# Ledger of designs, part 3: VHH binders against 1-(5-phosphoribosyl)-5-[(5-phosphoribosylamino)methylideneamino] imidazole-4-carboxamide isomerase 1 (hisA1)

Target 1, 247 residues: 1-(5-phosphoribosyl)-5-[(5-phosphoribosylamino)methylideneamino] imidazole-4-carboxamide isomerase 1 (hisA1), of Ruegeria sp. (q1ght0)
Amino acid sequence: MMIYPTMELLDGRCVTLDKGNLDAPMIWHVDPVETAKGFAEAGAEWMHLTDFNALQGDSSNQDLVEELIRTAGLPIQLGGGIRSREQAEFWIEKGVGRVVIGTMAAYDPAAVAELAKYYPDQVVLAVDVWQGQVMTEGWRKSGAWTPEAFVKAFGNAPFAGILVTDIDSDMSDLDAQLGLISGLAEQAHSPVIASGVVRSKDDISRLKYLPNISGALVGRALFNKTITLEEAMETAQPNPEPVAEFL

## First folded at step 7 (VHH; framework vhh_gocatamig_d2)

Design v10 (from a4 with W102F)
Fold by ESMFold2-Fast, scan of step 7:
Structure v10 (fold): chain B 247 residues (1-247), chain A 119 residues (1-119)
Amino acid sequence: as target 1 above (247 residues)
Amino acid sequence: EVQLVESGGGLVQPGGSLTLSCAASGFTVSSNYLAWYRQAPGKKRELVAGITSGGSTVYMDSVKGRFTISRDNAKNSVYLQMNSLRAEDTAVYYCATYSQDFKGTFDYWGQGTLVTVSS
């Protein structure tokens, strides 16, 4: 299972939000560019990047995101405010590894399925769930989609992954989060990436045994030092081969 | 020891200009993210502008087009050029640099310089 060290940007700063609350971010006083280089130096194969200003229609972080894409030393999957084919293509042309699409997919699933066919392995479908409904517009609106119907609507579209976030599960309720993610992974044809689940190494250990889970985002636990990136990556590896005792 | 020393604050009339400077010692700025924050009485400290080691800049919406952040690696300094100043820009302005490592919890702040915009 792949660990995606996760960086979230608000006004040029690395932040973590409690369930998407933009009015009360936890601010991490680190250099975003040097932090991303640190992810690459630690051996991460990919990172996840969310631009919260872009999610609000604000391009303030654009130069910073472009610098991260050019200099981080690993491929980036980018989310936040990508709501048209033109915006997705802008980032693909800038060299981003993947674009993460949520709101656009809920409003125009046919267009997003077509985008995935045009850019296979470069489009990630975001499925943000609250009280059994798919959320849109930065988690501000509840849509008419159930998570199951939403994923099913895309059929065999060649997404690089499906990024699942259970918004209403308490971080102390791992079983509820795993139930949602596991259930969606069973019906999905694209691999599922878990978001908002990893609090400790034990959470990674439980995720890696679920079928069709290809990776997990690690953000808050990394920045607050609950787990190191190296520990997360080691835990996500397959079990060591059995050794024989020679008598 | 890392030290940041701000200068350039003062009293200015609306529509006027000021240049704030921040001189760093104990580290080389060429590898660090540098930022200007401000705090008005009774309000939270907020990011005004930031600049990466590569020169990419970020500005808060209310200062875009009026303020310019720049760095001079040879002088180990960061600057904030403030034009078209408004009464709402009145605040203590702080220079800051972040830990380069996401494992680090230490950031460095200057002591602040007061900017008062009034007639």
Scores: ipSAE 0.017, ipTM 0.468, lowest interface PAE 8.2, mean pLDDT 84

Design v12 (from a4 with W102S K103Y)
Fold by ESMFold2-Fast, scan of step 7:
Structure v12 (fold): chain B 247 residues (1-247), chain A 119 residues (1-119)
Amino acid sequence: as target 1 above (247 residues)
Amino acid sequence: EVQLVESGGGLVQPGGSLTLSCAASGFTVSSNYLAWYRQAPGKKRELVAGITSGGSTVYMDSVKGRFTISRDNAKNSVYLQMNSLRAEDTAVYYCATYSQDSYGTFDYWGQGTLVTVSS
């Protein structure tokens, strides 16, 4: 399973949000560019980057995101505020590895499925779940999709992954989070990437044995020093005994 | 010991300009995030501008287009060029850097330099 060290940006700073609350960010006092280079130096194969200003229509981080793409030394999957084909293509042209699309996919699933066909393995579908329903920021359309129906609507579209976040679950309710993610992974054509689940090494151990889970985002636990990136990656590696038995 | 020393503050009329300088000693700024914060009387300290090690910048909305942050790694310094100054820009301005080692994350702050914008 791949570990995605995760960086979230607000006003040029690395932050972590509690349940997406932009009014009360935890600010981490680190250089974003040097932090991303540190992820690459530790051996991460990918990083996840979310631009919270872009999510609100504010381009103030654009120069910083472009610098990260040029200099981090690993491919980036970028989320936040990508709500049109033109915006997705802008970032792909700038050299981003993958674009993460959520709100647009709920509004216009056919357009996003076609985008995934045109850019195979470069589009990630975001599935943000609140009280059993898919959230769409800005649209506020209640009850439009269940997570299962939403994922099913995309059929065999060649997404690089499906990023699942249970945004209303208490972090201590791991079984509920794993149940949602596992259920979607069983149904999905594309590999599932878990978000908002990893608090400790034990959470990684539980995720890596679920079918069709390709990776997990790790953000808060890296910045608050609960685990190191090296520990997370080591924990995510397949059990050597079962792998050796099948080779 | 890490030290940041600001200079360049003073009294200026509305519409005027000032350049603030921050000189670092005890560490090399070239690998560090550098930022300018300000604190007006009775208000919380707020981020004015930041610059990454590679030179990418971020600005508070009310100063965009008026202020420019820059770094000079050879001089171990960071600067804030302030143009079209307004009365609401009156504050103590602080230089800050953020560094991390294997045992923790540290904030380093300068002493502050007062900028007063009044007629």
Scores: ipSAE 0.006, ipTM 0.390, lowest interface PAE 9.1, mean pLDDT 83

Design w01 (from a4 with T105V)
Fold by ESMFold2-Fast, scan of step 7:
Structure w01 (fold): chain B 247 residues (1-247), chain A 119 residues (1-119)
Amino acid sequence: as target 1 above (247 residues)
Amino acid sequence: EVQLVESGGGLVQPGGSLTLSCAASGFTVSSNYLAWYRQAPGKKRELVAGITSGGSTVYMDSVKGRFTISRDNAKNSVYLQMNSLRAEDTAVYYCATYSQDWKGVFDYWGQGTLVTVSS
């Protein structure tokens, strides 16, 4: 299972949100560029980047995101405010590894399925779930989609992955989160990436044994030093091959 | 001891210009994100402009094209060039930088400098 060290930006700063609350972010006092280089240095193969200003139509972080793409030393999957084909193509042309699309997919699933066909393995479908419904507009609007119906609507479109985030107010219920993600992974054509699940090494251990989970985002736990990136990656590795009976 | 000291604020007519300066002492800014925030009466502090260690810039939408942030690592300083000033730009402006040491982390903030745009 791949570990995606995760960076979230608000006003040029690394932040973590409690249940998506943009009005009260936890601010991490680090340089974003040096932090991303640290992810590459630790051996991460990919990172996840969310631009919370872009979620609200604010381009303030654009130059910083472009610097991260150019200098981080690993491929980035970028989410936040990508609401048109033109915006997706802008970031792909800038060298981003993948674009993460949520709101646009809920409003125009056919256009997003088509985008995935033109950019195979470069489009990630975001499925943000609150109280059994898919959320849109940066988690500000309740959608009419169930997660299952939403994923099914895209059929066999060649997404690089499906990023599942359970933003429910009872985030401490790991079994319910794993049940949702596992259920979607079983029916999904594309690999599923878990978000909002990893709080400790034990969460990674439980997640890696679920079928069809290809990766997990790790954000808060890295910034608050609950787990190092090296520890997360080691924990996510498959069990060693069985030893010979007569070692 | 870490200090950030702002200067350059004052009273200016609409359409005028000001350059704010922030001098850091007690630490080296070359590896740090540097930013200008402002706070108008009755409002929360908001980011005006930021500059990364690599030189990439971030601007709030209402100042983009009018304000320019820059750094001088040799002088351990950050600057905000403000052009085409408007009444809405009236605020106390704060210089800020961020500790890279997660264990003892806190924001380093200056005392603020008042900018008043009024005829």
Scores: ipSAE 0.005, ipTM 0.329, lowest interface PAE 10.8, mean pLDDT 83

Design w02 (from a4 with T105I)
Fold by ESMFold2-Fast, scan of step 7:
Structure w02 (fold): chain B 247 residues (1-247), chain A 119 residues (1-119)
Amino acid sequence: as target 1 above (247 residues)
Amino acid sequence: EVQLVESGGGLVQPGGSLTLSCAASGFTVSSNYLAWYRQAPGKKRELVAGITSGGSTVYMDSVKGRFTISRDNAKNSVYLQMNSLRAEDTAVYYCATYSQDWKGIFDYWGQGTLVTVSS
C-alpha cells in the first residue's frame, strides 16, 4: 500500500484543519517547499497537496503550488478548488501528476467521467463523507449523494484513484471508517485511496490488508510527529509472502 | 445575464402535491447542471434534487420516491414534482445552476418560491 505524505496549504503556510474548519487552522512552523523535498528524500513515491485558498476561489497560493510541482522531487496529486476542465488542464500542463476533483464531480458526473477518459490515470475522484452523505464546496454543503451511489455513477471511468475521506472523525470509529472504505472499494473500478484514517502505525496495519485499497494519506500524524514518514512507509509494506513449511 | 425564476409554490395540505417550475434565461439548460435547494426557517440551505447535463439525477434521502426532478430543454426549464408532501417539506425552494471558468464555480440562484405544508 502506498503512503501519500499530505500537505495542506492556507495563506502560504502548512496547516491542519479540524473537520475542514478554516476559521481556526493549526499552523505548522515549517517551510512547505523544504517539507515536500523531505518527503521525496524519505522515499515517498507520491505526495498529496490540498490548496485551501483555492478551495475558496482564492489563487494566492498559485505560485507556491507551481514551485512545489517544479521542485519537490516527486509527483503531486493536487486538490482544492479544481472545478472546471480548464482549471484541471492548467494544472496538468504545469506538470502536476494528478488532479483531485470533488465538487465538480457531484454537480456534473458526466463531464468529470469524460475528463478522466481524456486524461487517463491523471484524475482522482474525491469522495468526502459526513454523516453518511457526500459533502461538496469545501465540506460546506451536504449533498444528496450517498457515497455508494456517487461512486457507482462513474462506472468504469479510468480514474487514477478514488480518494475517500471520512471527515467526521469524532462520530465514526475506525471500524466504521474501514467498513465505509472497504464497501466503496468493492464497488469501485478504480483503486481506492483512504484519507482521514491514519492516526498511528496500527491504523496503517489494519488498512493495508483491505482489498482494492491502494494507498493512504498521512498528514496530521507526520506534522505532529506521531509517526515518521519512513515508519509509515515501512508499516505499509506487504508482509513477506508465506512459504510452505514441511512438517 | 443568467436568470432563474421559480414559480409554483403555495399552501398545500399534508399528503398533497405541487409542481415547482424554474424558467432559465441567459443560458441553455441542456448544457448545465440544475438543482433544487430548500431552506426551512432556522435551518441551513440544503440540496433537495439535482439533474446533470447527462440526465443523471440526485435526491436527498427524505424525498426519494416522493419528488421527481426533470428538465424540458425546449422550454429552457427545470421542474420539481413534489408528491406526498409533509409538514417538514415547508421551506423556501430555490432553483440553482453553476458556470465554471478558471476562477471557479459561479453559482446562480433564483429568488425562491415558498412552499407551506399545513392543515
Scores: ipSAE 0.000, ipTM 0.118, lowest interface PAE 19.1, mean pLDDT 82

Design w03 (from a4 with T105Y)
Fold by ESMFold2-Fast, scan of step 7:
Structure w03 (fold): chain B 247 residues (1-247), chain A 119 residues (1-119)
Amino acid sequence: as target 1 above (247 residues)
Amino acid sequence: EVQLVESGGGLVQPGGSLTLSCAASGFTVSSNYLAWYRQAPGKKRELVAGITSGGSTVYMDSVKGRFTISRDNAKNSVYLQMNSLRAEDTAVYYCATYSQDWKGYFDYWGQGTLVTVSS
């Protein structure tokens, strides 16, 4: 299972939000660019980046995101405020590895399926779940979709991954989160990436045994030093297979 | 010990310009994120501008196009050039630095410098 060190930006700063609450961010007093370089230096293969200003139509972080793409030293999966084909293409041309799309996919699934066909393995479908419904608009609106129907609606569109976040259970009920993610992974034709699950090494240990889970985002636990990135990656490795013993 | 010392604050008329400077000691700025914050009476402290070690900048919407943050690593300093000043820019301005390392953080603030925009 791949560990995605996760960085969330608000007003040029690394932050963590409790259940998406933009009014009360926990601010991490670190340099975003040096932090991303640290992820690459530790051996991460990908990082996840969310731009919370972009979620609200604010381009203030654009120069910073472009610097991260140029200098971090690993491919970036970028989310936040990407709501049109033109915006997705802008970031792909700037060298981003993947774009993460949620709200647009709920409102116009056909357009997003077409985008995934045009940019195979560069589009990630975001599935944010609250009280059994897919949320949109930065978690502010409940959509018309159940998570199961939403994932199924995209069929075999060639997404790089499906990023699942259980908003209700964030930090409270691991078993409920694992049940949701496992259930969606059974229906998904693309690899599933878990978000909001990893609080400790134990969470990684439980998650890695679920079928069709390809990776997990780790944000808060890295910034509050509950786990190092090296420890997370080591824990996520499959159990060593028994070596064949020959007579 | 990390120290930040601001200078350049004062009284200026609307439409005027002012340059704030922040000199750092106890660490090398070339490796650190540097930021300017401000706090007006009765309001919370807010980010005005930030600059990464690589030179990328971020600005609060209301100052974008009017203010410019810059760094001079040779002088171990960060600057805020403020143009087209407005009455609502009146505040105590602080420079701040953060850890460059994802493993931890520290938050060092200057003493603040008062900027008053008044006729």
Scores: ipSAE 0.006, ipTM 0.348, lowest interface PAE 10.7, mean pLDDT 83

Design w04 (from a4 with T105L)
Fold by ESMFold2-Fast, scan of step 7:
Structure w04 (fold): chain B 247 residues (1-247), chain A 119 residues (1-119)
Amino acid sequence: as target 1 above (247 residues)
Amino acid sequence: EVQLVESGGGLVQPGGSLTLSCAASGFTVSSNYLAWYRQAPGKKRELVAGITSGGSTVYMDSVKGRFTISRDNAKNSVYLQMNSLRAEDTAVYYCATYSQDWKGLFDYWGQGTLVTVSS
């Protein structure tokens, strides 16, 4: 299972939000570019980047995101405020590895399926879940979709992955989160990436044995030093196959 | 104790220029994120520009291309060069930074410098 070190940006700073509350972010005293380079140096294969200003229609972080894409030393999957084909193509042409699409997919699933066909393995479908419903517009609106119906609507569209976030993780136990994620993974044609689940090494250990889960985002736990990136990646590795000599 | 002192504000005509300076004491700026915020009468304080320790910059949409943030680590200072000033740029401008403590962040603010753009 791949660990995606996760960076979230607000006003040029690395932040962590409690359940998406933009009015009360926890702000980390780190340089975003140095932090991303640190992820690459630790051996991460991908990182996840969310731009919370872009989620609100604010382009303030654009230059910083472009610098991260150029200099981080690993591919980036970028989310936040990508709500048109033109915006997605802008970032793809800037060299981003993947674009993460949520709100647009809920409003126009046909257009997003077509985008995935045009850019195979470069589009990630975001499935943000709260109280059994798919959320849109930066978690501000409950949509008309259940997570299962939403994923099924895209059929065999060639997404790089499906990013599943359980927004109410603080009110749900781990078994409920794992049930949601594994249920979606069973019916999805694209690999599923878990978000909002990893609080400790134990959570990684439980995720890595679920079928069809290809990776997990780890954000808060890295910034608050609950686990190191090296520890997370080591924990996510499958147990080595023992080789025994019969002599 | 961390202190930030802003200077360079004043009255300018539309289309004019000003350079704001922020002098820091009680800490070394070279490892810190430094930012300029502004607050117009009756409005919320908003981010104008930010600069990371590595020199990456962030700008609010309405000032991009007109304002330039820079840092001088040797002078322990951050600057905001403001060009093509507009009436809507009228505000008190604040310099801000964060603690070097990795266990949490404490915002440090200057007292502000007034910029008035009018003919």
Scores: ipSAE 0.095, ipTM 0.576, lowest interface PAE 6.2, mean pLDDT 85

Design w06 (from a4 with T105S)
Fold by ESMFold2-Fast, scan of step 7:
Parts: sequence; C-alpha cells; structure tokens
Structure w06 (fold): chain B 247 residues (1-247), chain A 119 residues (1-119)
Amino acid sequence: as target 1 above (247 residues)
Amino acid sequence: EVQLVESGGGLVQPGGSLTLSCAASGFTVSSNYLAWYRQAPGKKRELVAGITSGGSTVYMDSVKGRFTISRDNAKNSVYLQMNSLRAEDTAVYYCATYSQDWKGSFDYWGQGTLVTVSS
C-alpha cells in the first residue's frame, strides 16, 4: 500500500482543519516547499496536495503550488477547486502528476469520464461522503448521489485512483470508515485510496489487509508527530511472501 | 504580547506607488508566515500577498506583477511594495502572522492602514 503524505494549504500556510472548518484551521509552523522536499527525501513516491483557497475560488496559492510541482522532487496529486476541463488541463500542462476532481464529477460525470479517458492515469475521482450522500462544493452541499451509484456511474473510466473520505465517521468511528471504503473498493475498477482514516500505525495495518485498497493519505498524524513518514511507509509495506524451500 | 503595526498607507493617484511596512514586537518573525490582507467597505478580508519563512510567495491574481511582498528578519518586519495602483486597490490593509508554540498555533493581526487610490 502506498502512503501519500498529505499537505493542505490555506493562505500560503500548511494547515489541518478540525471537522472541515475553514474558520478554525490548525496552522503548522512549517515551510510548505521544504516540507514537500522532506517527503521526497524520506522516500515517498507521491504526495497529496489540497488547496483550500482554490476550493473557494481563490487562486492566491497558485504560484506556491507551481513551485511545489517544480521543486518538491516527487509527483503531486492536486485537489481543490478544479471544476472545469480547462482548469484540469492547466495543471496537467504545469506538470502536476494527477488532478483530483470531486464537484465537477458530481455535476458533469460524462465530462469527467471523458477527461479520464483523454488523460489516463492522471485523474483521481474524489468521493466525499456525509450521511450516505456524496458532498460537493467543499463539503458545503449534499449532492444527488449515493457513493455506490456515483462510483458505478463511471464504469471502466481509467482513473488513476478513487479517493474516498467518510466525513460523517471521520471523527471517531474507524469501523464505519473502513466499511464504506472497503465496500466501494470491492465495486471499483480503479485503485481506491483512503482519506481521513490514518490516525496511527494501527490504522495503516488495518487498511493494508483490506482487499483493493491501494493507498492512504496521511496528513494530520504527520504534522502532529503521531507517526513519522518513514514509520508510515514501513508499516504499509507488504509482508514478505513465504519462499518455498526445495531440495 | 504580540503586536503588528502597519504604516505607509495614504492617498495616491491611479498608477502611483506605495510601500507598506509592518513592524512586529513581542516575538521574532524569522520563522513565521507573514501576510498582507485587505478589506474594502462591505467586503470580507482577502489575502493580498503572503511569504513563508523560506521565502516562497503567494499573491492574489489581481495584484500579481504589481505588488511585491518581502521580509526583513533582522528588522523584524514585512513589506508590501505596491506599484501601478488602481481604484479597486482602495482598502484597509492588514498585516498578519501565525505563531506556533507547544500547544498550538495562533493568528495575529495588525490594526490596519488605509490605502486610497483616487484622482
């Protein structure tokens, strides 16, 4: 399983939100560019980046995100405010590894499926779930989709991954989070990436043994130093396959 | 007590220039994110420019290429050089920073300095 060290940006700063509340961010005393380089130096193969200003239609972080793409030393999957093909293509042309699309996919699934076909393995479908419904507009609006119907609507579209976040259970119910993510992974044709699950090494161990989970985002637990990135990656490694000894 | 004090605001003609300064006291800025925000009457405060401890900058699209944020850690200050000013740049400009201690992070704001662009 791949660990995606996760960075969230608000007003040029690395933040973590309590219950998704943009008005009460926990602000981390770190430089975003040096932090991303640190992820690469630790051996991460990918990182996840969410731009909360872009989620609100504010392009203030654009130059910083472009700098991260150029200098971090690992590929980035970028989310937040990508709501048109033109915006997705802008970031792909700037050298981003993957674009993460949520709201656009709920409103125009055909266009997003087509985008995934045109840019295979460069589009990630975001599935943010609250009380059995897919949320849009930065978790502000309940959509018309159940998570299962939403994932099924895309059929065999060649997404790089499906990023699943259980907003409702994110606060305390790991079993409910794992149930949702595992259920969607069973139906999905694309790799499933878990978000909002990893609080400790134990959570990584539990995800590692679920079928069809290809990776996990780790954000808060890295910044609050509950786990190191090296520990997370080591924990996520496959168990060595037993080698049969023949005479 | 953390204080940020802005200066350099005033009245300028369209196309003119101003340099805003923000002096910090009660803490050292060298490791802090520093930013300029503005607020026009009836509008929410919006980020104008920010600078990380490592020197990376962010700018709102409408000021990119016209405004430059910089920091001087030795003088415990942050600056906003504003060129090619437009009527829509008229606002109260605020300096802001965060501070992180063992228990968490806090945002600090200055009292603001008025910039008026009119002929």
Scores: ipSAE 0.040, ipTM 0.408, lowest interface PAE 7.1, mean pLDDT 84

Design w07 (from a4 with T105Q)
Fold by ESMFold2-Fast, scan of step 7:
Structure w07 (fold): chain B 247 residues (1-247), chain A 119 residues (1-119)
Amino acid sequence: as target 1 above (247 residues)
Amino acid sequence: EVQLVESGGGLVQPGGSLTLSCAASGFTVSSNYLAWYRQAPGKKRELVAGITSGGSTVYMDSVKGRFTISRDNAKNSVYLQMNSLRAEDTAVYYCATYSQDWKGQFDYWGQGTLVTVSS
């Protein structure tokens, strides 16, 4: 499966949030642009980028995100605050690899299905789950959807992937996270990308054996040095195929 | 020997302006994230402004529109232009740079320069 080194931005700084708490971010004292170049140098094929200011309607990171897209040296899937076709098209025109859509999809699923058809393999559906409901507005509001009904509503829309985050169990209950992700992956027609699961290489080992899990985001564990990106990618590789037996 | 040396601090009246400079020696800044932090007495250090290797900037809310961070790679320096200074801007201002590689997280700090906004 693919490892997505993950960068989260708040006020131009790389951060990690505990269960989405924007009031107390853990700040990583690194240059975002050089960090992204480091992901490319390590051999990552994609990175994930979330803009927490954009989630709140604040465009202060826009120049930084544009610089990352131009200079990182790998394709980026970008999330945070993309709530219209015009905003999605803005980023696609700037050269982003994929746009990640959450809130817009919950409020206007038909428009997002149309967007996915117009930009096949360039739209990622975000499914953020808390207390059995899909969350919106940067995890501040409970939506009208269960995760299962939400994914099913999009049918065969050609999403590049479905990004699943279990907010309830974030970093605290791996079995609950894997159960949710596995259950959604069984009904999804698009590849599923796991978020908020990887704490160590053992978590990657468990994920790679689940059907229809195409990748995993790795953020906190890279920045706190629990695992290197090279180790994560090595662990995610499929087991070597056995040598053919001659009878 | 890696050094960051700040200059330009001093006493200024409310509404005044100051330009802080930070000169780096022992390494080149062209590929480094550069930032200005400040620390008021009894408070923790806080980020004031940052600038990436490519020139993208970030500012804390209370200084947006008043402060401007810039870099001059040819002079191996970073600057903070401070306008419309307020009493609450009184602090020791520190220049800092960070590890560029996600594998290594290192902070290099200057000694600080005092800015006092008082009449």
Scores: ipSAE 0.038, ipTM 0.413, lowest interface PAE 7.1, mean pLDDT 84

Design w08 (from a4 with T105M)
Fold by ESMFold2-Fast, scan of step 7:
Structure w08 (fold): chain B 247 residues (1-247), chain A 119 residues (1-119)
Amino acid sequence: as target 1 above (247 residues)
Amino acid sequence: EVQLVESGGGLVQPGGSLTLSCAASGFTVSSNYLAWYRQAPGKKRELVAGITSGGSTVYMDSVKGRFTISRDNAKNSVYLQMNSLRAEDTAVYYCATYSQDWKGMFDYWGQGTLVTVSS
């Protein structure tokens, strides 16, 4: 299972949000560019980047995101505010590895399925879940889709991955988070990437045994030093499978 | 230890210009994110402009096209060129830098320099 070190940007700063609350971000006092280079130096194969200003229609971070794409030293999957084919193509042309599409997919699933077919392995479907419903507009609006119906609506469109975030489950409700992600992975034709689950090494250990889970985002736990990126990647490595013996 | 010292604030007429300077000591700016924040009376402190180690910039919407942040690594300094100043730009302006390792999770602030835009 691949670990995606995760960086979230608000006003040029690395932040972490509690359940998407933009009004009270936790601000990490690190340089975004040096932090991304650190992910590459630690051996990460991909990173995830979310631009919270772009979620609000604000292009303030555009130059910073372009610098990250150019200089981080690993491929980036970029999410936040990509709501048109033109915006997706802009980032693909700038050299981003993948674009993450959420709100557009809820409002125009046919257009997003078509985009995935035109850019195979470069489009990620975002499925953000709160109170059993798919959220849009940076978690501000409920789209009335159930997660299962939403994923099913895309059939076999060739997404690079499906990024599932369970917003409302607390730490004591890990079974509910894993049940949601596992259930969607069973329905999905594309690999599922888990988001919002990894709080410790134990969460990585639980995820790696679920079928069709290709990776997990790790953000807060890296920034608050609960786990190092090296420890996360080591924990995510598959265990040798036992070979059945004839007796 | 790390110190940031701002200069260049003062009283200026609407439509005027000022250049703020921030001199750093105790660390090398070339590897650090540098930012200008401001705090107006009765308001929260807000990010005005930021510049990464590589030179990419971020600006608050209300100052885009009017303000320019720049760095001079050889002089260990960061600057904010403010043009077309408005009464709403009146605030104490702070220079700030961030730790570049995961261990720190801390920032360093200057003492601030007052900018008053008034006729």
Scores: ipSAE 0.012, ipTM 0.447, lowest interface PAE 8.9, mean pLDDT 84

Design w09 (from a4 with T105H)
Fold by ESMFold2-Fast, scan of step 7:
Structure w09 (fold): chain B 247 residues (1-247), chain A 119 residues (1-119)
Amino acid sequence: as target 1 above (247 residues)
Amino acid sequence: EVQLVESGGGLVQPGGSLTLSCAASGFTVSSNYLAWYRQAPGKKRELVAGITSGGSTVYMDSVKGRFTISRDNAKNSVYLQMNSLRAEDTAVYYCATYSQDWKGHFDYWGQGTLVTVSS
């Protein structure tokens, strides 16, 4: 399983949000560019980047994101505010590894399926779940989709991955998070990437044995120093002996 | 011995310009993210502009096109060029940097410089 060190940007700073609350970010006092280079130096193969200003229609971080793409030393999957084909193509032309699409996919699934066909393995579908519904507009609006129906609607579209975030499960409710992610992974043609699950090495150990899970985002636990990136990557390695299914 | 010292604040008329300077000592700015924050009376401290070690910039919406942040690594300094100043720009302006060392994350702040935009 691949570990995606995760960076979230708000006003040029690395932040972490509690259940998507933009009004009360936890601010990490680090240089974003040096932090991303540190991910590459530690041996990460990919990183995840979310631009929270872009989620709000604000291009303030654009130069910083372009610098990260040029200088981080690893491929980036970028999410936040990509709501048109033109915006997605802009970032692809700038050299981003993958674009992460959520709101656009909920409102125009046919256009996003076509985008994935045009740019195979470069589009990630975001499935942000709160109270059984897919959330849009930076987690501010509930959409018309259940997560299961949403994933099923895309059929065999060639997404690089499906990024699943369970917003409303608390930090101690790993079984509920794993149940949602496992259920969606069974229905998905593309591999699933788990988000909001990893709090400790134990969470990685439980997640890595679920079928069709290709990776996990690790953000808060890296920034608060609960786990190092090297420890996360080591823990994600497969065990040499086969094991029974989790559930 | 990390120290940030702001200068260049003062009283200016609406539509005028000011350049704020921040001189760093005890560390080298070329490796650090540098930012200007401000705090107006009765408001919380907010980010005005930021600049990465590589020179990429971030600006709050209300100052885009009017303010320019820049760094001079040879002079160990960061600047904020403020044009077309408005009464709402009145605030104490702070220079800040962030450091990641073997003990964790630290932020360093200057003492602040007052900018008053009034006729």
Scores: ipSAE 0.012, ipTM 0.423, lowest interface PAE 8.1, mean pLDDT 84

